VHH binders against Protein KTI12 homolog (KTI12). Designs and how they scored, part 6

Target 1, 302 residues: Protein KTI12 homolog (KTI12), of Arabidopsis thaliana (Mouse-ear cress) (q9lmh0)
Amino acid sequence: MALVVICGQPCSGKSIAAVTLAETLKESETKQSVRIIDEASFHLDRNQNYANMPAEKNLRGKLRSDVDRSVSTGEIVIVDSLNSIKGYRYELWCIARAAGIRYCVVYCDVDEAHCRQWNKERSDRGEDGYDDGIFEDLVRRFEKPERRNRWDSPLFELYPSREVIDKSSPVILEAVTYLTKTVDSKTQDVRILQPSIATQAARFSEANSLYELDRATQEIINAIVEQQSLGAAISRVTLGNELPPIEICRPIGLPELRRLRRTFVKLMGQSSLSGPPLPTDADSAKRRFVDYLNREFGGNNA

## First folded at step 1 (VHH)

Design g1 (framework vhh_gefurulimab)
Fold by ESMFold2-Fast, scan of step 1:
Structure g1 (fold): chain B 302 residues (1-302), chain A 120 residues (1-120)
Amino acid sequence: as target 1 above (302 residues)
Amino acid sequence: EVQLVESGGGLVKPGGSLRLSCAASGRTFSSYAAAWFRQAPGKEREFVSAISWSGGSTYADSVKGRFTISRDNAKNSLYLQMNSLRAEDTAVYYCAAEDYWGDSYEYDYWGQGTLVTVSS
């Protein structure tokens, strides 16, 4: 009943963390059923999976597809891979939200020097290590989880280079408590307290707003594509009486619309204090996105 | 709105060298993954090489040691240095770029292609 995303640099102890978490969950008082989804299940060697961008995207697509199928099984699903890309973690978070299940990220925070040493040690032992070029590229492209982002929260940080990760690790126990705890105000038997009723209501409203944002932006993109298909000379996309029209001075391709949507959703998901608050309903979400597109297409209208 | 334009193709003798260029216009591709693909007549499109924004590169086995991919983010340009060319390298070469790192499943932008012919 939950999705756990393991995240970290190549050779940062992620698989040890995943196995330790899974075994601790299986041995918990609730005796949780747990499934680990990992790269080994696809029968390609590590370097083949990360040899080039098409192979890497194919791997991420297969992992995501397996997650999507698995979240309805009643098990806790653990995704053990690099999960190094913010956009990919956002997609996994969306799957969990759509399924109505708990979500968290477990991050193995290990510096590049230790990861490089452990990769070398794996290769020296004849184990599945990364080729140096592949390893260095993955390290450079790594996008560290930020607890302020909803798709990176709650964030459980492990430090395998500073401490042995085992079933007694405090952070592992915190994650287990989060994943297995039911509401029980009488016992206070957990280190992480359940949110208050007011906080729970606010979290639900906020999650619903992000879902509406996702739906609304897709609807707007579809409307633009449909109206442009009628004629490339369209200078205005009309969306109804309640929304302003989208003014376009050139044909806008689907790849550009997808990029603008991804950027907008990312901006709305960030918890910057200077940023605008999340939309409260579908109409507000649509209006915000239309305003965003008009600013992007207008190019400094001052 | 990103447009990719390849150049540098042509006729070259076996063992010769060519340098392909790909220029991006519109929005910058400095944050994008970029790649070279090729397609010979009657064959499937095949991967040649890819480069991350940071300069990390990968190569198809058929071109390793002979081809070098590079990029100049300040110039929004991607390059493919091709050495020790063989008849089997004859193909239309395509530049490709990913619109958004981590969210796209496939390359979002493609050039029109540039023909490379390796023949006597």
Scores: ipSAE 0.000, ipTM 0.120, lowest interface PAE 16.1, mean pLDDT 74

Design g10 (framework vhh_gefurulimab)
Fold by ESMFold2-Fast, scan of step 1:
Structure g10 (fold): chain B 302 residues (1-302), chain A 120 residues (1-120)
Amino acid sequence: as target 1 above (302 residues)
Amino acid sequence: EVQLVESGGGLVKPGGSLRLSCAASGFTFSSYSAAWFRQAPGKEREFVSAISSSGSTTYADSVKGRFTISRDNAKNSLYLQMNSLRAEDTAVYYCAAKRYGSSWYKYDYWGQGTLVTVSS
């Protein structure tokens, strides 16, 4: 049982962090039940919620009330909102303390320039963004969490502008470990059960699945580069007996291959929240990457 | 396999109406923002309309008041209702989708396009 407060500037990637944390907790060994409390549950437009101080105060009151009644359910409760005011985070901490449950803050640390750009991009593409006046007011009034404050600790900092936030993110895994450890952790520390060596060699760990995916796809890139070095006229790259060949209509440079690999890994990480599951082993990862490359090299128009 | 498949394109007279559909598969469509883009002969691709995962909509000035974007998450489908069509609306129309709340990625998935011709 715990209360997790997601915190950050408007348009700082908070919703991705909240969903990623929730799904990672649900898939943990402890089979955690998780509830996300967010602004969408109140059926008001984003700009209406922040149009003026009374509306904003009303929103915080509704979120606090929902948290208070939810902390008795035996679930991990994640509050996904700006949570930008120190006094309000203090109130949420008091609720957790009174309920005798764990508490932590997950902070999406993104600079104002990136948040402003992301807000503009959302508005330009029909996603829910903030009106410029409202955005600037929220940015100006944001009170950054600080570890020295009891109501901001433990503090888990994410950097969505510098990294992909997914189930293998180190900070997400640290937060999960904190939230799932038991009062009898001493017993768990005595002996850590591990998969057999054969199982570890055969399968990706959920904790580092994207790292292992990145490594497997790098092997494919290395094979393409090596085989292309044998002749500029190569139109087909063979990768062994279990993988389909890669069809190439022109020489592909290493910078382009590196871009495609990084795009694929990011796409896989992002889609794990709402799309197909991540590959469970190196061969599956290589197969999906080969399929991806064949689609990309086949052209972006019909 | 991720796929976006457009349909509903065709030949229509000026002043007529046409409804485009886009069927999404291989990913959780309801979590994605979706959009329509178009590319006329000899021109670069341009934005037409977008709809967020929550249903908020945006339109290019050239189509505002004439086109309506909508989605049906239960059917994994995106739609574009085009009314009062003009010769300048002639283009290949593309369906596109991107992860909700992600602003460091451009549109992640694209359809192959469907041709709309407005002429007598």
Scores: ipSAE 0.000, ipTM 0.137, lowest interface PAE 17.0, mean pLDDT 74

Design g11 (framework vhh_gefurulimab)
Fold by ESMFold2-Fast, scan of step 1:
Structure g11 (fold): chain B 302 residues (1-302), chain A 120 residues (1-120)
Amino acid sequence: as target 1 above (302 residues)
Amino acid sequence: EVQLVESGGGLVKPGGSLRLSCAASGRTFSSYAAAWFRQAPGKEREFVSAISYSGGTTYADSVKGRFTISRDNAKNSLYLQMNSLRAEDTAVYYCAATRYSKYLSQYDYWGQGTLVTVSS
């Protein structure tokens, strides 16, 4: 039994994350029963729900009420909505604590530009997107989850604009493991360590894009390490004329950089094996990795 | 949950027509939105057309009036009828699907692609 709060900006891929997580949980070894609570379940019009503060508060109240009622079941409950206000996430966390059940947040981390594009494309399809005014208001009021807060932890971060979200997504599998683990862990709960980037290299040797991805990310790591070695006051790592700089607010050690690179390459490789084509050139690969690192180091506009 | 396989690509003369097909394995395809994307050598992948689970369609400006997307849920199939083909339509065409029709730029499932060459 658990409560999962899906969080993200409007048009950030939250519903895909919720459904993917639910299906993966249902197919797990424990064959978990899962319930998704979302705005569509109440037949609510998104633009009407977010047109003004009373309507928005009423929507949150309805969702909260359904969550409170649902956490008494033997099911994993997934709340799929913006869940953008930290005070509201705190209330949901309190419901989970009172029920004595597991809790986590799944955050769909998509930049404003992609969210705006996806909202426009939804509207262009004749589907119900957010009105521009409502969309911009929601983006401005979004309160990003922080893993340091109890009501935002554990925090599982997904990047729908950078990767395909499916049942093989590492973060989805990590969340499933968290949600299905036993509190009284048996000594036989042995989990094989994730393969190293070196071990995975053979799996990617046939794809030029995967080779370029591996090479490009290593070049970025080398540049960071070398520039940091020049002085303790380094707040920006410059990577040449075609790439944005990497903004850092603290020294980043090689073990952390290697972990971030491994995670990034694995996510991109996973996408290639079960999703869309990888970047076709080194510059595109470097740009994606630099954007990933800037997000991880505190993020532009975090 | 769904696996996609494209077919129907080939060599065609400018002004000609082709119909691409995409076969989905699985019984839940009818609940998925689907789309066609293409990628020419040395170019970024670009959107071509999408169809929602309810049948609503969207087209890129470059193909409006020339291409028609359609689906047959009973056959778990997606189609792209391509008319008045131009040299710039030469690309590998990919079939894509997602569980929700609302996320055009984010598709979860992709086929391996089928090559379309437009030349005399």
Scores: ipSAE 0.000, ipTM 0.121, lowest interface PAE 17.6, mean pLDDT 73

Design g12 (framework vhh_gefurulimab)
Fold by ESMFold2-Fast, scan of step 1:
Structure g12 (fold): chain B 302 residues (1-302), chain A 121 residues (1-121)
Amino acid sequence: as target 1 above (302 residues)
Amino acid sequence: EVQLVESGGGLVKPGGSLRLSCAASGFTFSDYAAAWFRQAPGKEREFVSAISWSGGSTYADSVKGRFTISRDNAKNSLYLQMNSLRAEDTAVYYCAAVTYTIEYSSEYDYWGQGTLVTVSS
């Protein structure tokens, strides 16, 4: 019961990493059931999938929908694609969070020169390679995963150009250990509190806004936790940046803050609530979240 | 009762060394990633170093090459070896535990009370 997002440049060895991870999981002491969702499963030409933005959005939509359906099966689901856009990885992380399952990113870190060579070799063998124009466009748009982002964490980095990726690879074994852990009270709690089915169309039409909203709200949670952890009880969290302070009448635990943030992001991700539109920038997102927290902690404002 | 207890803080001269320890109890420490964070007076909490349950480690740029994080699962303990200490390293150091390695302090489930490290002549 986990979602694994494979990430990397075109022709960076992602499929080898995905297959190796899946085989190692199936052969583990827990005998995990594993499903790989990839572009090949849709029987579409890779160059056609990446020829233009509508085609690329359609591909991501299909992969996302298959992931959402698969996360309730009790299997470990591995998404083997570029997963190159931060906003899209955020959407996949939201699916895992809503399902109450573990999540991680496996990143195949290969320099552009090796990726170009492997793409050429694939094409020379009659295998599906990327056209040069499409390849260079994908390379240019790649957004490297960052461990400090929750939707990119935990991050397991592989270097296929520098080492053989196999079942004995230390990083593969570390990922397997993470995915086969039986103790995860936070993930279990999230599953109890959230529905398994998400309103995907509304969420994905606003992917970039949700990415910024997640980032902004995490900064607010970070400030609350940090100020409360200074060894003294506080009744007010000061944020600066033209934001109102957060008034708290009791210590607020991290599990409660995580739940409130999750609920807020979900509410803001809905297409229409007959309320104000989704925030257009980080400051607006922070302001809306602070207002939300003050309502939750203080009750009615009248 | 879940508890993390730091020790080993104190006054040290610039260029000196200190070893911080963190003792975990009330939970299965070996199933958790662990980290050190620090907070200087009047400043925000800063990530220092983290170690996964499998032993993989990561460091903030400001401490790379000077600090070493380690763990002993048999003793439910986390350590931070601090070498070549600078005045800027003066802070309260916190031990923290979470289900996976991450640099966001807000993601950590369990925290110690902190131990003060003062680097001064």
Scores: ipSAE 0.000, ipTM 0.179, lowest interface PAE 15.1, mean pLDDT 76

Design g13 (framework vhh_gefurulimab)
Fold by ESMFold2-Fast, scan of step 1:
Structure g13 (fold): chain B 302 residues (1-302), chain A 121 residues (1-121)
Amino acid sequence: as target 1 above (302 residues)
Amino acid sequence: EVQLVESGGGLVKPGGSLRLSCAASGRTFSDYAAAWFRQAPGKEREFVSAISSSGDTTYADSVKGRFTISRDNAKNSLYLQMNSLRAEDTAVYYCAAEPSLWEYLSSYDYWGQGTLVTVSS
């Protein structure tokens, strides 16, 4: 009942960390069932997967889809890949929140020089290593996990270049303790970001109205995603005193929210004599979007 | 959302240079990752180059060392500097974008109409 995201530079010992964690969990007192989702399951060449942005997005989409299907199996799911992009880790975290399961990140912190050496050693052995160009590009684009971010917490840091990672590693044991603890909940600190106390309505200019509309609706999406990240289950999203709450009867994924926002912005941008007038400020835009979402989620014809 | 308009295409001789521009409206590039794709006559659309909101770049092997992608968030614009052009670079070039925070969670959501680049013998 948990999602574990393994994160780190290319050739930073991630697979060793994933396997070690899985074996330690399986041998634990609770005899926990574990599933590892990795790139090898798709039987594609490593360099092919990271050759260009569309291929990389396709790989992450496949991994994310497999995670989404697996989080209801009652197993601990470990995602063993680069997981280098914070937006992607955020989406995995949203999947865990929607499923009501525990989440953590295991970060293999290895400096670039050691990663390059290990990549070269893999290539020299005829194993799957990264081509130099692909390796350097991945290193450059790596977004280090930060404990202050909800989607990177709790963060368990391993240092494979400084120590041997095995079943007795203190950090592995700490992660196992976190993942297997039977206490369903102790008093948890609920941290909800409060809206700005001083809210002022800004006028939309007609020349920039679509940009302002896009920005305002994106703030609503951000609020929905953030609040779904809190608590085990949410049936209502609160947006402050000025806006009505959004009622949801199921977890709403980011792709669905993005599609709904795109449709709404398109409808609002269309000039029609029979349609409602374009919102004049951010608060009006947010209110209309909230009303739109409540209709879509509730099935009510307003 | 964002509207994308490409410009700068034209006829150029092999070995020549050309700079493509992509103007965005409706939303600033600072919130978007952006990319260039191309489609040669009778072929599938292929990836050319991408740039993240922070300025990190990726290139297709066929254009590495010859093309340079860049962005100017203040001008809401994306550029592709094409050097040492070859006949095989002849294609319609498309600008594409997606929200930066969630750049790897979906396909590129926004596309331009394309600009034609012809590299003649």
Scores: ipSAE 0.000, ipTM 0.151, lowest interface PAE 15.1, mean pLDDT 75

Design g14 (framework vhh_gefurulimab)
Fold by ESMFold2-Fast, scan of step 1:
Structure g14 (fold): chain B 302 residues (1-302), chain A 121 residues (1-121)
Amino acid sequence: as target 1 above (302 residues)
Amino acid sequence: EVQLVESGGGLVKPGGSLRLSCAASGFTFSSYSAAWFRQAPGKEREFVSAISWSGGSTYADSVKGRFTISRDNAKNSLYLQMNSLRAEDTAVYYCAADSLYEYWTSEYDYWGQGTLVTVSS
């Protein structure tokens, strides 16, 4: 079970990569069940889907909803779309983290000149091509995946303009190997996905308990800041498998988040004398901080 | 008392190399993200590179491929390895630390006093 996000410029060979990956997975030793979620399933012309911001938002919402429903089925889900906006890739990554499944990005790295030529050739053949205005707008707004970002990792880079993409392609085989790992590879999956807040609990050292609490709460604040800088700032912040989401009904600035974290750490330091038991590990500390934040943000009875 | 103290600045010829160091004291450096900023004469302070407490790094486009940021938590130290130096790299270099990984901001919790790097023939 995994979520694979195919990414690339319009007309960069993404669908060939998606189909090739799916077929290779189905033919692997583990005989994986694979589902491809793509724009064609929604029966709209691609130019209609990208005609304006509301149409694009609607398309992304439909794809996201289909992904969210599909990740519970026990199959490998491949999302074949532009996936060009970092905030949207982050949202898909959050779905994978919440579901406790593997995640990766497959990037078709093709320069604009080749993409433009392939778009023209598709239009000339009477196939699905982008209108020039829509194509150039999508190219301008494309946000290249970067492996240093946890939501863009692991990153498998394909070069369709420089090589033939088929079942023997080394990068396709690397992706298949990653996706077909046994459940016993949990530690490697955690490291590869670079989750800062969804790792196995490490028991707090008694000598360094306050320091470790400070680190754990810092991770939560960093996740909130990252998510608010991507997509919509007023929404639900998803933190991983064991943690409840943080419900943000208004924009929350960094000074307020820092104040709340400092107050929480101080409160936890004082609570040992007559309060609830102190958290014994990082996950418990994170959960208590998330609960604290939800209480502080949720003063509204409406 | 919280302190960040930079060292390693100096005069170097174009194409040369320098390694800057930043010594942290008075706080738990290993739980903090750290960054290098620089300010050239007559210009505003600009971001150079940042490293998270978990070791992830980010670089400004102008230094990517030439500079390498690293940290040694056992020594409470941050480093910037600067290779293929250019005249436009001449600046006062500042070490900064923040409890949050917000490399895009100039609002860091702690700042050093700076160390001068001059790239000149």
Scores: ipSAE 0.000, ipTM 0.176, lowest interface PAE 13.9, mean pLDDT 75

Design g15 (framework vhh_gefurulimab)
Fold by ESMFold2-Fast, scan of step 1:
Structure g15 (fold): chain B 302 residues (1-302), chain A 120 residues (1-120)
Amino acid sequence: as target 1 above (302 residues)
Amino acid sequence: EVQLVESGGGLVKPGGSLRLSCAASGFTFSDYAAAWFRQAPGKEREFVSAISYSGGTTYADSVKGRFTISRDNAKNSLYLQMNSLRAEDTAVYYCARDYYDSSGYYFDYWGQGTLVTVSS
């Protein structure tokens, strides 16, 4: 039903937040099924997972794969890990997007001093704490979630160092309300009020066709720009479950993407007696544009 | 925190003109298409007009040729110029942010509305 990303510094109370949220959801009127995906499920030592960049990347890959498999189960999936890298949170957001489910981030905002103290307390108890070197490296590389970014929104901020996090915590209750509200009811109201043109297949030759064409092609450009801007090496852009991916063999700048879009729109807007038939709806236009881009970039999907 | 705030509503005589404004905040307005809807008392909300991020427009048949939708991305604002107003244009007018994802098209944020009354 939903993907929840728990985020925060090492030893910032993330697991307490994850468990509290899961228990509150299970006890809600809707009796939600909840699954927590965490590092403990992989049976590796915490310090081994973060010893070096390859090990850390491998851990993120395993967590991502488990999330990808779990989002089809109808459960609310909570991924409890550092989730400290913005590119990785973006990948998780893309999984939720592709699955058509709700998404949110729960951020445990705790200053470094408290995190160090809690890490020391774990070590003193013989629990899984971070080695000092690994802890300091993780703190230094943490990329704080920002509400303005789509992959960090909605953002629910918890302050475990300033207050007790339990089932009555206002932010936990706000997150539960968000995750259990009936999307169907809201979607039905919006759908009833939507113009036929926006919800039905639009013919690309009528007066309203420019609106749908602009919308469809710009969404594709936005997806390409977003995925490239994360700073991670991207060789393939995924646009949802029904569209083929865009194969990227080199960095593609926004000016080039805008030029290609203008050329495509012009080609589809021009009358041609011997040209290919015009798309009949927005989804067809997206498919044609993706195929056009793959040809221009030298990618072949078959 | 996404907000849409309409203004410009009021009383106007049949045949008159009125310009509505919608101020957007809490998001990058230029990245989204936007629309105007209206709802008369006791009736369903109906589509009026929409504008894409690049300026492409669409209109309901009932307002085509009389209303003009426009946007100013530098001011994070959406506008609806209403000309040749009729009694049947009387309604609360709403600004909405248009969104597209894998589930299709829908309007995810709405303003509180501004009342337009066309008196005989």
Scores: ipSAE 0.000, ipTM 0.328, lowest interface PAE 12.3, mean pLDDT 75

Design g16 (framework vhh_gefurulimab)
Fold by ESMFold2-Fast, scan of step 1:
Structure g16 (fold): chain B 302 residues (1-302), chain A 119 residues (1-119)
Amino acid sequence: as target 1 above (302 residues)
Amino acid sequence: EVQLVESGGGLVKPGGSLRLSCAASGRTFSSYAAAWFRQAPGKEREFVSAISSSGDTTYADSVKGRFTISRDNAKNSLYLQMNSLRAEDTAVYYCAKDYEWGSYYFDYWGQGTLVTVSS
């Protein structure tokens, strides 16, 4: 299993790179199953997808959601879109890390002049091209992948304006070799249990409910902070087999964690008589807080 | 930013009494809930008592009827009156303030004050 992120300027040959890679993988010795996730599956006009920031964020959210659901299928997943924003590529990398699968970026490096020409040629053929204003805006905002960044590595660079991209392309073959090699421990999630987090069950009473809620949520925050301090590879916080892991797809600062804890404790402590009942013990308090955090971190961020 | 400083701890015999004080800096103390926690040697930190901004109080079963929490908003102070002290009350006592009105998120800002109950 793997996640491949195709990246490049609008009209830089990304779809032919994605299809060529997928076909080469399917024909490899291992006969890999491959899934391509692209904009065509959403049945929206290209210019509608990029008309404004909310539309563009919605498109990225839909693609990211499809990726997250697809990484458990046992297939190699290829995301064929602009993937032009560093922060968005970082989110996709986090999904791959959380799933314990291989990740790489395939970059179609084409100069703006050729991309403009190909966009006009696409329009002339009656195919779905970009309106000039949208095209120029996308070009200006493109954030080129850098192999120094872990979420842009390994980086496989293609030059569609300088050569024909096909199954014999050396870079395509290098990517196939990388994606089909035997899985080793280096591609797996880091799972660390916090020693101070013990499963200590105690019934909540009217006399100690505030303390148990405070203690349980603070222990979870402490575990997140400590495990994040161990390095960039930490994308999952594991708290034992009784609790689901906390998925963190970006660095989470202490002020944000404190705000989320404050909001959660307030909601639990100030639930009206018609709200959900308070947790009956420390373990159920921890479970509800973990579920709350996973919703906040794994939901569609604005 | 609020700082909390505990005082009033000391050595006392079983059956004795102590009054702990917590002094807060700043003028927003009266708008927030406040609480006392304690940590005995070799044991986990435990809840002792809390008081809301409106004066409603809550006590741990182990101290109910013996301890009384109170506040003086004019002095930005929180108090814990401890009566009928027992050996098991030996601990470092911490005062905590709710981070924001109605959040019930408590931070420990002081070094605590040591209470030793022994003969």
Scores: ipSAE 0.000, ipTM 0.177, lowest interface PAE 16.1, mean pLDDT 73

Design g2 (framework vhh_gefurulimab)
Fold by ESMFold2-Fast, scan of step 1:
Structure g2 (fold): chain B 302 residues (1-302), chain A 120 residues (1-120)
Amino acid sequence: as target 1 above (302 residues)
Amino acid sequence: EVQLVESGGGLVKPGGSLRLSCAASGFTFSDYAAAWFRQAPGKEREFVSAISSSGDTTYADSVKGRFTISRDNAKNSLYLQMNSLRAEDTAVYYCAADTYDYEWGSYDYWGQGTLVTVSS
């Protein structure tokens, strides 16, 4: 069970990478069941899906919903789309964390000139290419995945313009190894006895603790707003394994969320004087904010 | 209600500098990500630079190293410092604000634009 996010610019060879990875996984000694979720399954063509922000957000919402349903099936789920927005990759990472499954990003790193040429060649062959205006807009807005971000790691980089992507590609084989590896009981025992530093949250600097707190709470709000904007009626927002879910009994607008965040940050600043100490890391800050929101949205127990 | 007003555009010689300003009103600017876009005659709008509510910046490759985006939340203002200007930088420059810090290009509020002409 795992979630694989394929990422890259328009016409960067993403679908070839997704299919190659899926076939290699199916042919592996472990014989993995694999499901690819892509844009081709929807009723609109790619130019219609990317014609404007509402259409694009609707597409991401449908893909996200399919992922959320699919991660419970026991299959490896591959999301084959641009996945170009870091906030969206963050949401997909949260789904994987909540499901307790492996997660990785496969990035097709192709320069703009090659992507533009491949788009033109696709159109010339009568295949489904991007209109020039849509293509240039998507290229401009692309947010390159970065390995240091939790939601972009582990990161497997492919270079379709420099090499042929096939079942023998070293990076494909590395991804397969990662997705099919097992954790033995001895390795788990060592981790239990001696917690890994790599699993610990980043510590807040004393010099910028309020800035880090502000940043951490902004991440929570962005997750809530995006999930609500894509769902018709959301009763629970999933934020990953390290955080409890947020229970929502009514639609919560962005102005209200921003007001609650400002109130929380102010209260946390004051708590160092007479209450519990300030959070020492981002995960603790997020947990306290989630607890605060659950109290505000639930009020008294009913 | 919500308004973004750009200023600072004008005629400048190649190699010169300009500083664009954007004044925000009718909303809490500090809560929003903001960006600069530009549009040359007969072309589509092009992304130039963005800054998150927390201060993280992103630049188009064509302007990286020459342009600097910044914000002053106390003044509800966004700035673009443009150095080493080229003829290709000639465009109407637009200020935009986004309700989602981590979703570039999904901007809810736009200004009217300010014209920058780079010519000898």
Scores: ipSAE 0.000, ipTM 0.122, lowest interface PAE 17.2, mean pLDDT 74

